# Ledger of designs, part 1: VH-VL binders against b3m1f2r157to386

All scores and structures are predictions.

Target 1, 230 residues: b3m1f2r157to386
Amino acid sequence: LSRVPGVDYLEHILFPGEVLPFMIDGSLFDDEMPGLDGLIFGVGFPLMQPPEDNPHKLYGVTCQVYEKGESGRQLVFYKSRALQRIVINCDDIQGPPQYIARNPTSKCFSKVKILPEYFLPEPLKCVDMGSMSRFRDIPSMRDKYRRYQLSSTPWPADACQEYAYEEIVERARKKLEIHKIDTMPRCPIQLSFWLVRNLHLTEKMMRLTFLTDSVNTRLQLIGSTLKEES
Unless a header shows other numbers, all headers, positions and changes below count from the first letter of the chain; antibody chains aren't numbered by Kabat.
F, E and O stand for the ipSAE by ESMFold2-Fast, ESMFold2 and OpenDDE, each averaged over both directions (binder to target, target to binder). V2 = 0.75 x the mean of E and O + 0.25 x the DockQ between their complexes.
[cut] stands for letters that were removed.

## First folded at step 1 (VH-VL; framework fv_sotevtamab)

Design s0
Fold by ESMFold2-Fast, scan of step 1:
Structure s0 (fold): chain C 230 residues (1-230), chain A 121 residues (1-121), chain B 112 residues (1-112)
Amino acid sequence: as target 1 above (230 residues)
Amino acid sequence: QVQLVQSGAEVKKPGATVKISCKVSGYTFTDYYMHWVQQAPGKGLEWMGRVDPEDGETKYDPKFQGRVTITADTSTDTAYMELSSLRSEDTAVYYCATDYYDSSGYSFDYWGQGTLVTVSS
Amino acid sequence: DIVMTQSPDSLAVSLGERATINCKSSQSVLYSSNNKNYLAWYQQKPGQPPKLLIYWASTRESGVPDRFSGSGSGTDFTLTISSLQAEDVAVYYCQQYYSTPTFGQGTKLEQL
């Protein structure tokens, strides 16, 4: 398991792609936690319901610092971006939480497990009771077609394939402002997180979409919500 | 079945650089930090630093910062500790050690056999 | 930057008698969220690497004899050997892992 410096608490669930700005006292940089410039650190959500199987787990994200600036004589301002979902064993946290915004007193370190994002590109199967004209052009089928033309015998159907997430995208366009559509990613993994960040989901739905390892399931949950409201 | 096997003893001149290896077996190398600990003759244990083999992140004690470089090679499951600008005070046994989280909560539960580095003129 | 101080520097104990080694940290190594003390004890015999005996201040490592026990909380910790055996003659170190790992200076335990 990957090991990162940790911050224990957020008021809300932070999804991959989301920006987390923060300030710290520059005098607290030392050998245990360097200035975090370009560093990856962990952010946890102790208010999120743990799995029933393991109540000592804490869910969160890894964040990477991408911008820094000085704010006053001793304060350092950082911008970070959430990258990956993680789970932390609470027994692995070393030191007190670093969630105190103004004056953290100590450093936290922990082993973390990076949670996978599973995605299977599945076309939506639809059965089109297609044009019977196709059988007129096949010599062996033409006579069979004529013989059964007026019978109750089923005719062959064309199968069509449609990507499920294309329907989700079209439904999202109906709910989202035009300027937000320009930022919509093409990658299904990033799209699933982008949709959660930009749609007004309930706390329960945000929790469910965060906890699933299946991108297909996350998109299905989001799509079901959009379909009901559309 | 977990084993940490270190390279053999070294004799160096003042100002030289030494590089010690620690080959691991019996566990997933990337699941543990690899720490390096110095023990001067008749003295106690001093933590030098550690590496995360999964991403190469390092942390060093300020006493050794600037002179120590700890690295990991995941293709051979081997960690390295390189100490430069050697002084007679660097004569010591150097240990690699792991911090197994499932069994001991980041205390050092597996150690290499140690490598003696002698710095003499 | 936690300083660990052991006492005594050396101790002589007869076989079968109780040995007690103390360790003091310059600041608390108790983490309030999980109520655990980030403190370990090691045994080192000449020519050998240290061997982990106790972690979380009082949890005995598997394979370590039950005559070894750890106690204490916050800043003051004790390693006790209830009945000294000849094989227990060694140097003992405490170590905190609340922050950057630091060790005590060691206590040399000898047979009287």
Scores: ipSAE 0.000, ipTM 0.406, lowest interface PAE 17.9, mean pLDDT 72

Design sA11
Fold by ESMFold2-Fast, scan of step 1:
Structure sA11 (fold): chain C 230 residues (1-230), chain A 125 residues (1-125), chain B 112 residues (1-112)
Amino acid sequence: as target 1 above (230 residues)
Amino acid sequence: QVQLVQSGAEVKKPGATVKISCKVSGYTFTDYYMHWVQQAPGKGLEWMGRVDPEDGETKYDPKFQGRVTITADTSTDTAYMELSSLRSEDTAVYYCAKDTQTIPLLGETYSFDYWGQGTLVTVSS
Amino acid sequence: DIVMTQSPDSLAVSLGERATINCKSSQSVLYSSNNKNYLAWYQQKPGQPPKLLIYWASTRESGVPDRFSGSGSGTDFTLTISSLQAEDVAVYYCQQYYSTPTFGQGTKLEQL
């Protein structure tokens, strides 16, 4: 994974979907840097160090360049967008590949892990289990039917989770300006990051929401913050 | 292109102090440790210490601890090595050398991909 | 301190022939978490600073000819020049960076 000098480490957390603008002094290179347009590079966060049992790792994000412009003498302005959460192993950094050796200021992260985003599936509709109600009229089948009813009935916790998600969205709508609501994504994964970007969270909540692989947990953490302030 | 340019040769008397400079170009000075290596005739290469140019943090080899001071000036992209209480056995070529890896936030790597041209320091009575 | 010992101290090889330089460390320079050997090789020609040839025991630095190769692990390392060229006449140093950096005493390679 490529690195861009001067932006490869940030003292604040950057979430997927955020824009990271940066500038490069073209005088540092003999030739124009090849492949920077559309380049995917890594950004690490010193504030997000793993527990003691993982001392050589940093949390971060991948970023992709999507826009280029010029600003003054030899200065080139770029816009990039954070895409995915990653973990960077800092003790196994390779030297630059041959094509980057022409620009020795360029660097690479040799070992990164892309972190997954998990979202629990929606509860299945119970339409298929409706036919089992016919068997409650048969005495020998009553225990079996009862067992199926119990297994197909969503637990109160599951219903509360579905309700909590809807409640979180509504509480967020109340805090956000109307023009921001128009950009709210429908995908729960993107929504969880969008909410972090558009709500003012404490540094502790920023770290907790970044570290979880569970979209449901991230949304619950956001929801707890909204309930405290509502 | 990366370049490390050192100050010129010095002749000093025993007990004196010498300060040599290393001006860098072609890379971001604050992203890499700057190391200093001594090469005395017949003794080979000896690491003296390093500085983190961003915050001025230093680490020295115990053999030189107390006599060597390494500093960095980010306004001029220049590193310095000062060696005090000079003795005849300090007669050597002194090199500044750039770390191969970017400063790792949780670990350190000390190998050297670019070197200055060297500064000869002669200590004579 | 980790002590680095090279052998031989001096070596004479004919053009086109294979040159082999050995380096031994007083303790292992293999880091178990990344399975990397913290060992580098440098070439120094008269009047010039050292030049990095090999790092991580076996990875060639950019621009270094493929006739140079590094091998070994733990405490025993070898630099091999498969077919000596006149420009390869130099002193070669191994260096560990597992702890406080230390260098071998150097091996002088001359043309026979």
Scores: ipSAE 0.000, ipTM 0.411, lowest interface PAE 16.4, mean pLDDT 75

Design sA13
Fold by ESMFold2-Fast, scan of step 1:
Structure sA13 (fold): chain C 230 residues (1-230), chain A 124 residues (1-124), chain B 112 residues (1-112)
Amino acid sequence: as target 1 above (230 residues)
Amino acid sequence: QVQLVQSGAEVKKPGATVKISCKVSGYTFTDYYMHWVQQAPGKGLEWMGRVDPEDGETKYDPKFQGRVTITADTSTDTAYMELSSLRSEDTAVYYCARLETYELPVFTGSYDYWGQGTLVTVSS
Amino acid sequence: DIVMTQSPDSLAVSLGERATINCKSSQSVLYSSNNKNYLAWYQQKPGQPPKLLIYWASTRESGVPDRFSGSGSGTDFTLTISSLQAEDVAVYYCQQYYSTPTFGQGTKLEQL
């Protein structure tokens, strides 16, 4: 996956569906790779890690450039949209990316793993979280780091009660302005990310909602936050 | 039923390389870290390193760094430990061990299942 | 690197008596975010691989007899066998998993 120096590392979590605008000096393009239209690149950000985690492993998203425009002083502005959650192998990068070349795009590529999104039509019932081995056979629970973050977060007293998809949607409607509700996706996968983008969640909840592969779990976490905030 | 089955005993000359296998069954190979532990005759347990079978990510103890290579083959559900530049001090039983996280955390835990061990003897 | 030190190096106990093995870590293995101690205990008999007895300092592994118990927090931990049986004669190891895994030197438990 391509790297765009100066844009490929953020201090905050970026969720699928978010727009990432950026500008680069047009004079930095070389003849071998002029322009970035349609480019898919990786964007990483720091997450709280277990003490034993590999410091070269980084979570992030893929972003695709969809719009280009000129802005004075030969600056070129781009709009990109986050598409998929990824894990980035940073073995080739020593800490945050450093820009040392004139060309804003590198021919060097980081190894990445695309993270899946799983949705079950019927919600999962609350189960005893006494052992993470209980969840290893669920595809969304295969990412070991996400299981760790999920299990380390206290569950609300009523979290074992089933949160119906429609009930979560209704609670969200009460927290959001009318014009935003008109843009709400019908697809549960897209809805789960849309809700994170449009609700003010704590840093802890943003990390948990980003790390889970389970759309049902993400929606349940969001629903729990809406109940506690109201 | 979970099983970790290691390859048989090896006799090597100083300077040689040994490669030990650990074939797993009874669980999803990619769901658990696989660790390797050395036990010299009459001595305690020494951690060597680990691999994540899902992405091949490895971590090694500095004492073995540069001589040890740990890999995983998901097509055969087999982990490997290769130790190069063998010395008489490397004579030991080598174990593969599955890391069980239980509740917390994913990258750390205890070893719930062990291979039977592979004796490697380094002699002239 | 966290150094694990066990005491005693060897211990002789009569059948039916209590056996106590201590383990000390060079730094705390208590993780503040979840309030868990990252410590395990293993039993190893001659010619066999180690067998997990206790994890999270005090949680007994499934199938392990209730005469085995673990206690302690932070840097000081204890494995107790309330009433020694003949099959308990073995070497016992503590292990921390807070950082890069390290084991104690082992305590050899023999029948008096």
Scores: ipSAE 0.000, ipTM 0.423, lowest interface PAE 16.1, mean pLDDT 74

Design sA15
Fold by ESMFold2-Fast, scan of step 1:
Structure sA15 (fold): chain C 230 residues (1-230), chain A 123 residues (1-123), chain B 112 residues (1-112)
Amino acid sequence: as target 1 above (230 residues)
Amino acid sequence: QVQLVQSGAEVKKPGATVKISCKVSGYTFTDYYMHWVQQAPGKGLEWMGRVDPEDGETKYDPKFQGRVTITADTSTDTAYMELSSLRSEDTAVYYCARYTELPIFGEDYFDYWGQGTLVTVSS
Amino acid sequence: DIVMTQSPDSLAVSLGERATINCKSSQSVLYSSNNKNYLAWYQQKPGQPPKLLIYWASTRESGVPDRFSGSGSGTDFTLTISSLQAEDVAVYYCQQYYSTPTFGQGTKLEQL
């Protein structure tokens, strides 16, 4: 999506997968209103510091309405779920910013850039002995290869796997309560965001994990946080 | 409340096999490794091995490797330690233990211990 | 295998006095990436399983009295009981969990 039907502002960072509930006065809907079910809209939030390469852009997510309910006072309750990370060009914001949750969503339109999620098939590695194996068969470099092999041999053995994708998944699975584990996604992209939502992370770490386009980097950052809290 | 309850004392002849159980309650069995530790009379503690109840992965100390088999039965929330080719020097109290923190977030250390099972090997 | 050696093998201390137990590993148990020492201290009384006192060399387990403290880094570690109480009479073990877990031979603490 290059354009979204609304831009709403939050005080805190919202990650893909998070639920954003909001209410609208039912009197705003007459017989001709299509309703908001399935609506995709933009939600922006200020990061504590703007991105170094573009201090004038607003970061956010796209959200889609997936559930509707009614309260006893002509109030219509909606649940939406964040889907994709976006960046909003501030020069393209149309209309006043609006806050959601208990207020109506913005009716303005803004141009947005959907941020990519890159995932490399290889897990993160602590040791790359293979890159030095070319020295094994060269007599003048055999000592260098032996020194490299000795200095890079992991101790304990699992240290070289501390940032591997599978290792991070297993660490998270065992640390979290069963009812949360039942909701753990199998997709690495969704899992990276799920981990941010369900683990106690610092404000700085939440910001860093939101800003990276690399799923592998996001998982490495999360893995570093898990290791520090152990 | 977390509890690890071990099976009762055993008396075995040299060359026999013993199988000790450790039944857990008060936590999710598959969330933690289960470790086994040997303590011979008047001697210190010796780690024997551990199992991951979720996938059955085991690791053993080389001293016991080849004679020890550690297993887990998730249907009964019970871990087992089987020691074969028993010798008189295998006479000891055997403990099952669960560490306070998951091993993959930090290193193992023991949190909850079973009451111990005395195995006597006598001819 | 990392070998853990405790000293002394036995120690007698009067009530209210300081007790000090030392533990030496055959190689460093300090992991440079997280700057943590993979060392724990246990207390064992006759007929009972071991009780965790200290982990990460100096972090006291919840519920353990503040008179117990751990110190040291790398290969040399100390367990200190600042003021011995009667209930502290026990055997104390150090344990490394940097690799395959190994325990020290134990130090028997008795009341003078």
Scores: ipSAE 0.000, ipTM 0.361, lowest interface PAE 21.7, mean pLDDT 71

Design sB2
Fold by ESMFold2-Fast, scan of step 1:
Structure sB2 (fold): chain C 230 residues (1-230), chain A 125 residues (1-125), chain B 112 residues (1-112)
Amino acid sequence: as target 1 above (230 residues)
Amino acid sequence: QVQLVQSGAEVKKPGATVKISCKVSGYTFTDYYMHWVQQAPGKGLEWMGRVDPEDGETKYDPKFQGRVTITADTSTDTAYMELSSLRSEDTAVYYCARETYELPTGYEVTYFDYWGQGTLVTVSS
Amino acid sequence: DIVMTQSPDSLAVSLGERATINCKSSQSVLYSSNNKNYLAWYQQKPGQPPKLLIYWASTRESGVPDRFSGSGSGTDFTLTISSLQAEDVAVYYCQQYYSTPTFGQGTKLEQL
């Protein structure tokens, strides 16, 4: 378990590598603004539990402040970048989730578990979601079972189609601007998150790609969406 | 077929600790949260807490937090509820109950599709 | 906590007649994003555990007779038994799962 200061709440999924800008009104401070350089904090969103009140688990990311801008001391702009996926036990949160800007002087800490990123360079690859259709008829299974199945690659051999790195990159090039392609990372872990950030995925696909601990599965899911659109 | 079978009735003195078991069969134990519900004689149902048998994660109602411990043993497919510092007000039937979950939406829903038969705990002075 | 209040506390109905049990929540249990009411109904007979009848306010559990139906939205919910049978004599509970689970106090249904 790790500890991070504060827990901020978002209504949408934030993936590693995404920028989270926020603003603090400098007029709220009688003295100089406290230094937030390099601050790492937690950001949660309701991925598993749809009601806003009393979720059993909050999924989220750690964010680190990397840039600060000022405008006449009235408004101070910060840029932070999401780094790692986490899960937060809601019983361990100090107070309700809040933005830093609402209580910048608060020194609240929450216990978080950093979620792993597994990458297997040689597994069989699946881009076909057909094998998942059977799970639609089992309403009593938990989302952790779905996440477990997705992270356990390869999928059943008879339902798999080989994922080709060249194919997904070529399909992505057809959909993305040159500027974005120029920033495409070479590391499979970073690439999987970069693709999610730069492709327009459905909410269901964003949840599936966030929840899986398997980079191979995340890439296969992304490849499947590109294949269907083609 | 799904079955939840609880341990037998217990008689305890005030201040004692009781540990009740709930052995499951007919499904994959780690796929479902297991909850515990208290029912005092002639009264309604009160949620106590739950455990995720896969990772041991627990949640408790604040009323019972500090006195209740819920655990799961995956080697025997058995959930346990331990209640300490027993008072006469703890005299009740205790039920284990399985949480229903919707796949593939990721929604956790805390209503109960299968229940154990109940265990009567009597706390006498 | 969300407080669940049932009415009446007890009800006597003749065989073949309609029984109606009401349940009110202290705050809405309707989640706007999925348009679902986080409400369930249970039946409990003496010496037996509760049995799930209805979930999502109106969805009948498999194996539950079609004479049982649930209705309502937000804060006001109703369980209806269209034609009472002898085996329906029991205590009925509503339960919300919008937040930490809470149950109503129960409605005792007796044969008149």
Scores: ipSAE 0.000, ipTM 0.417, lowest interface PAE 16.4, mean pLDDT 73

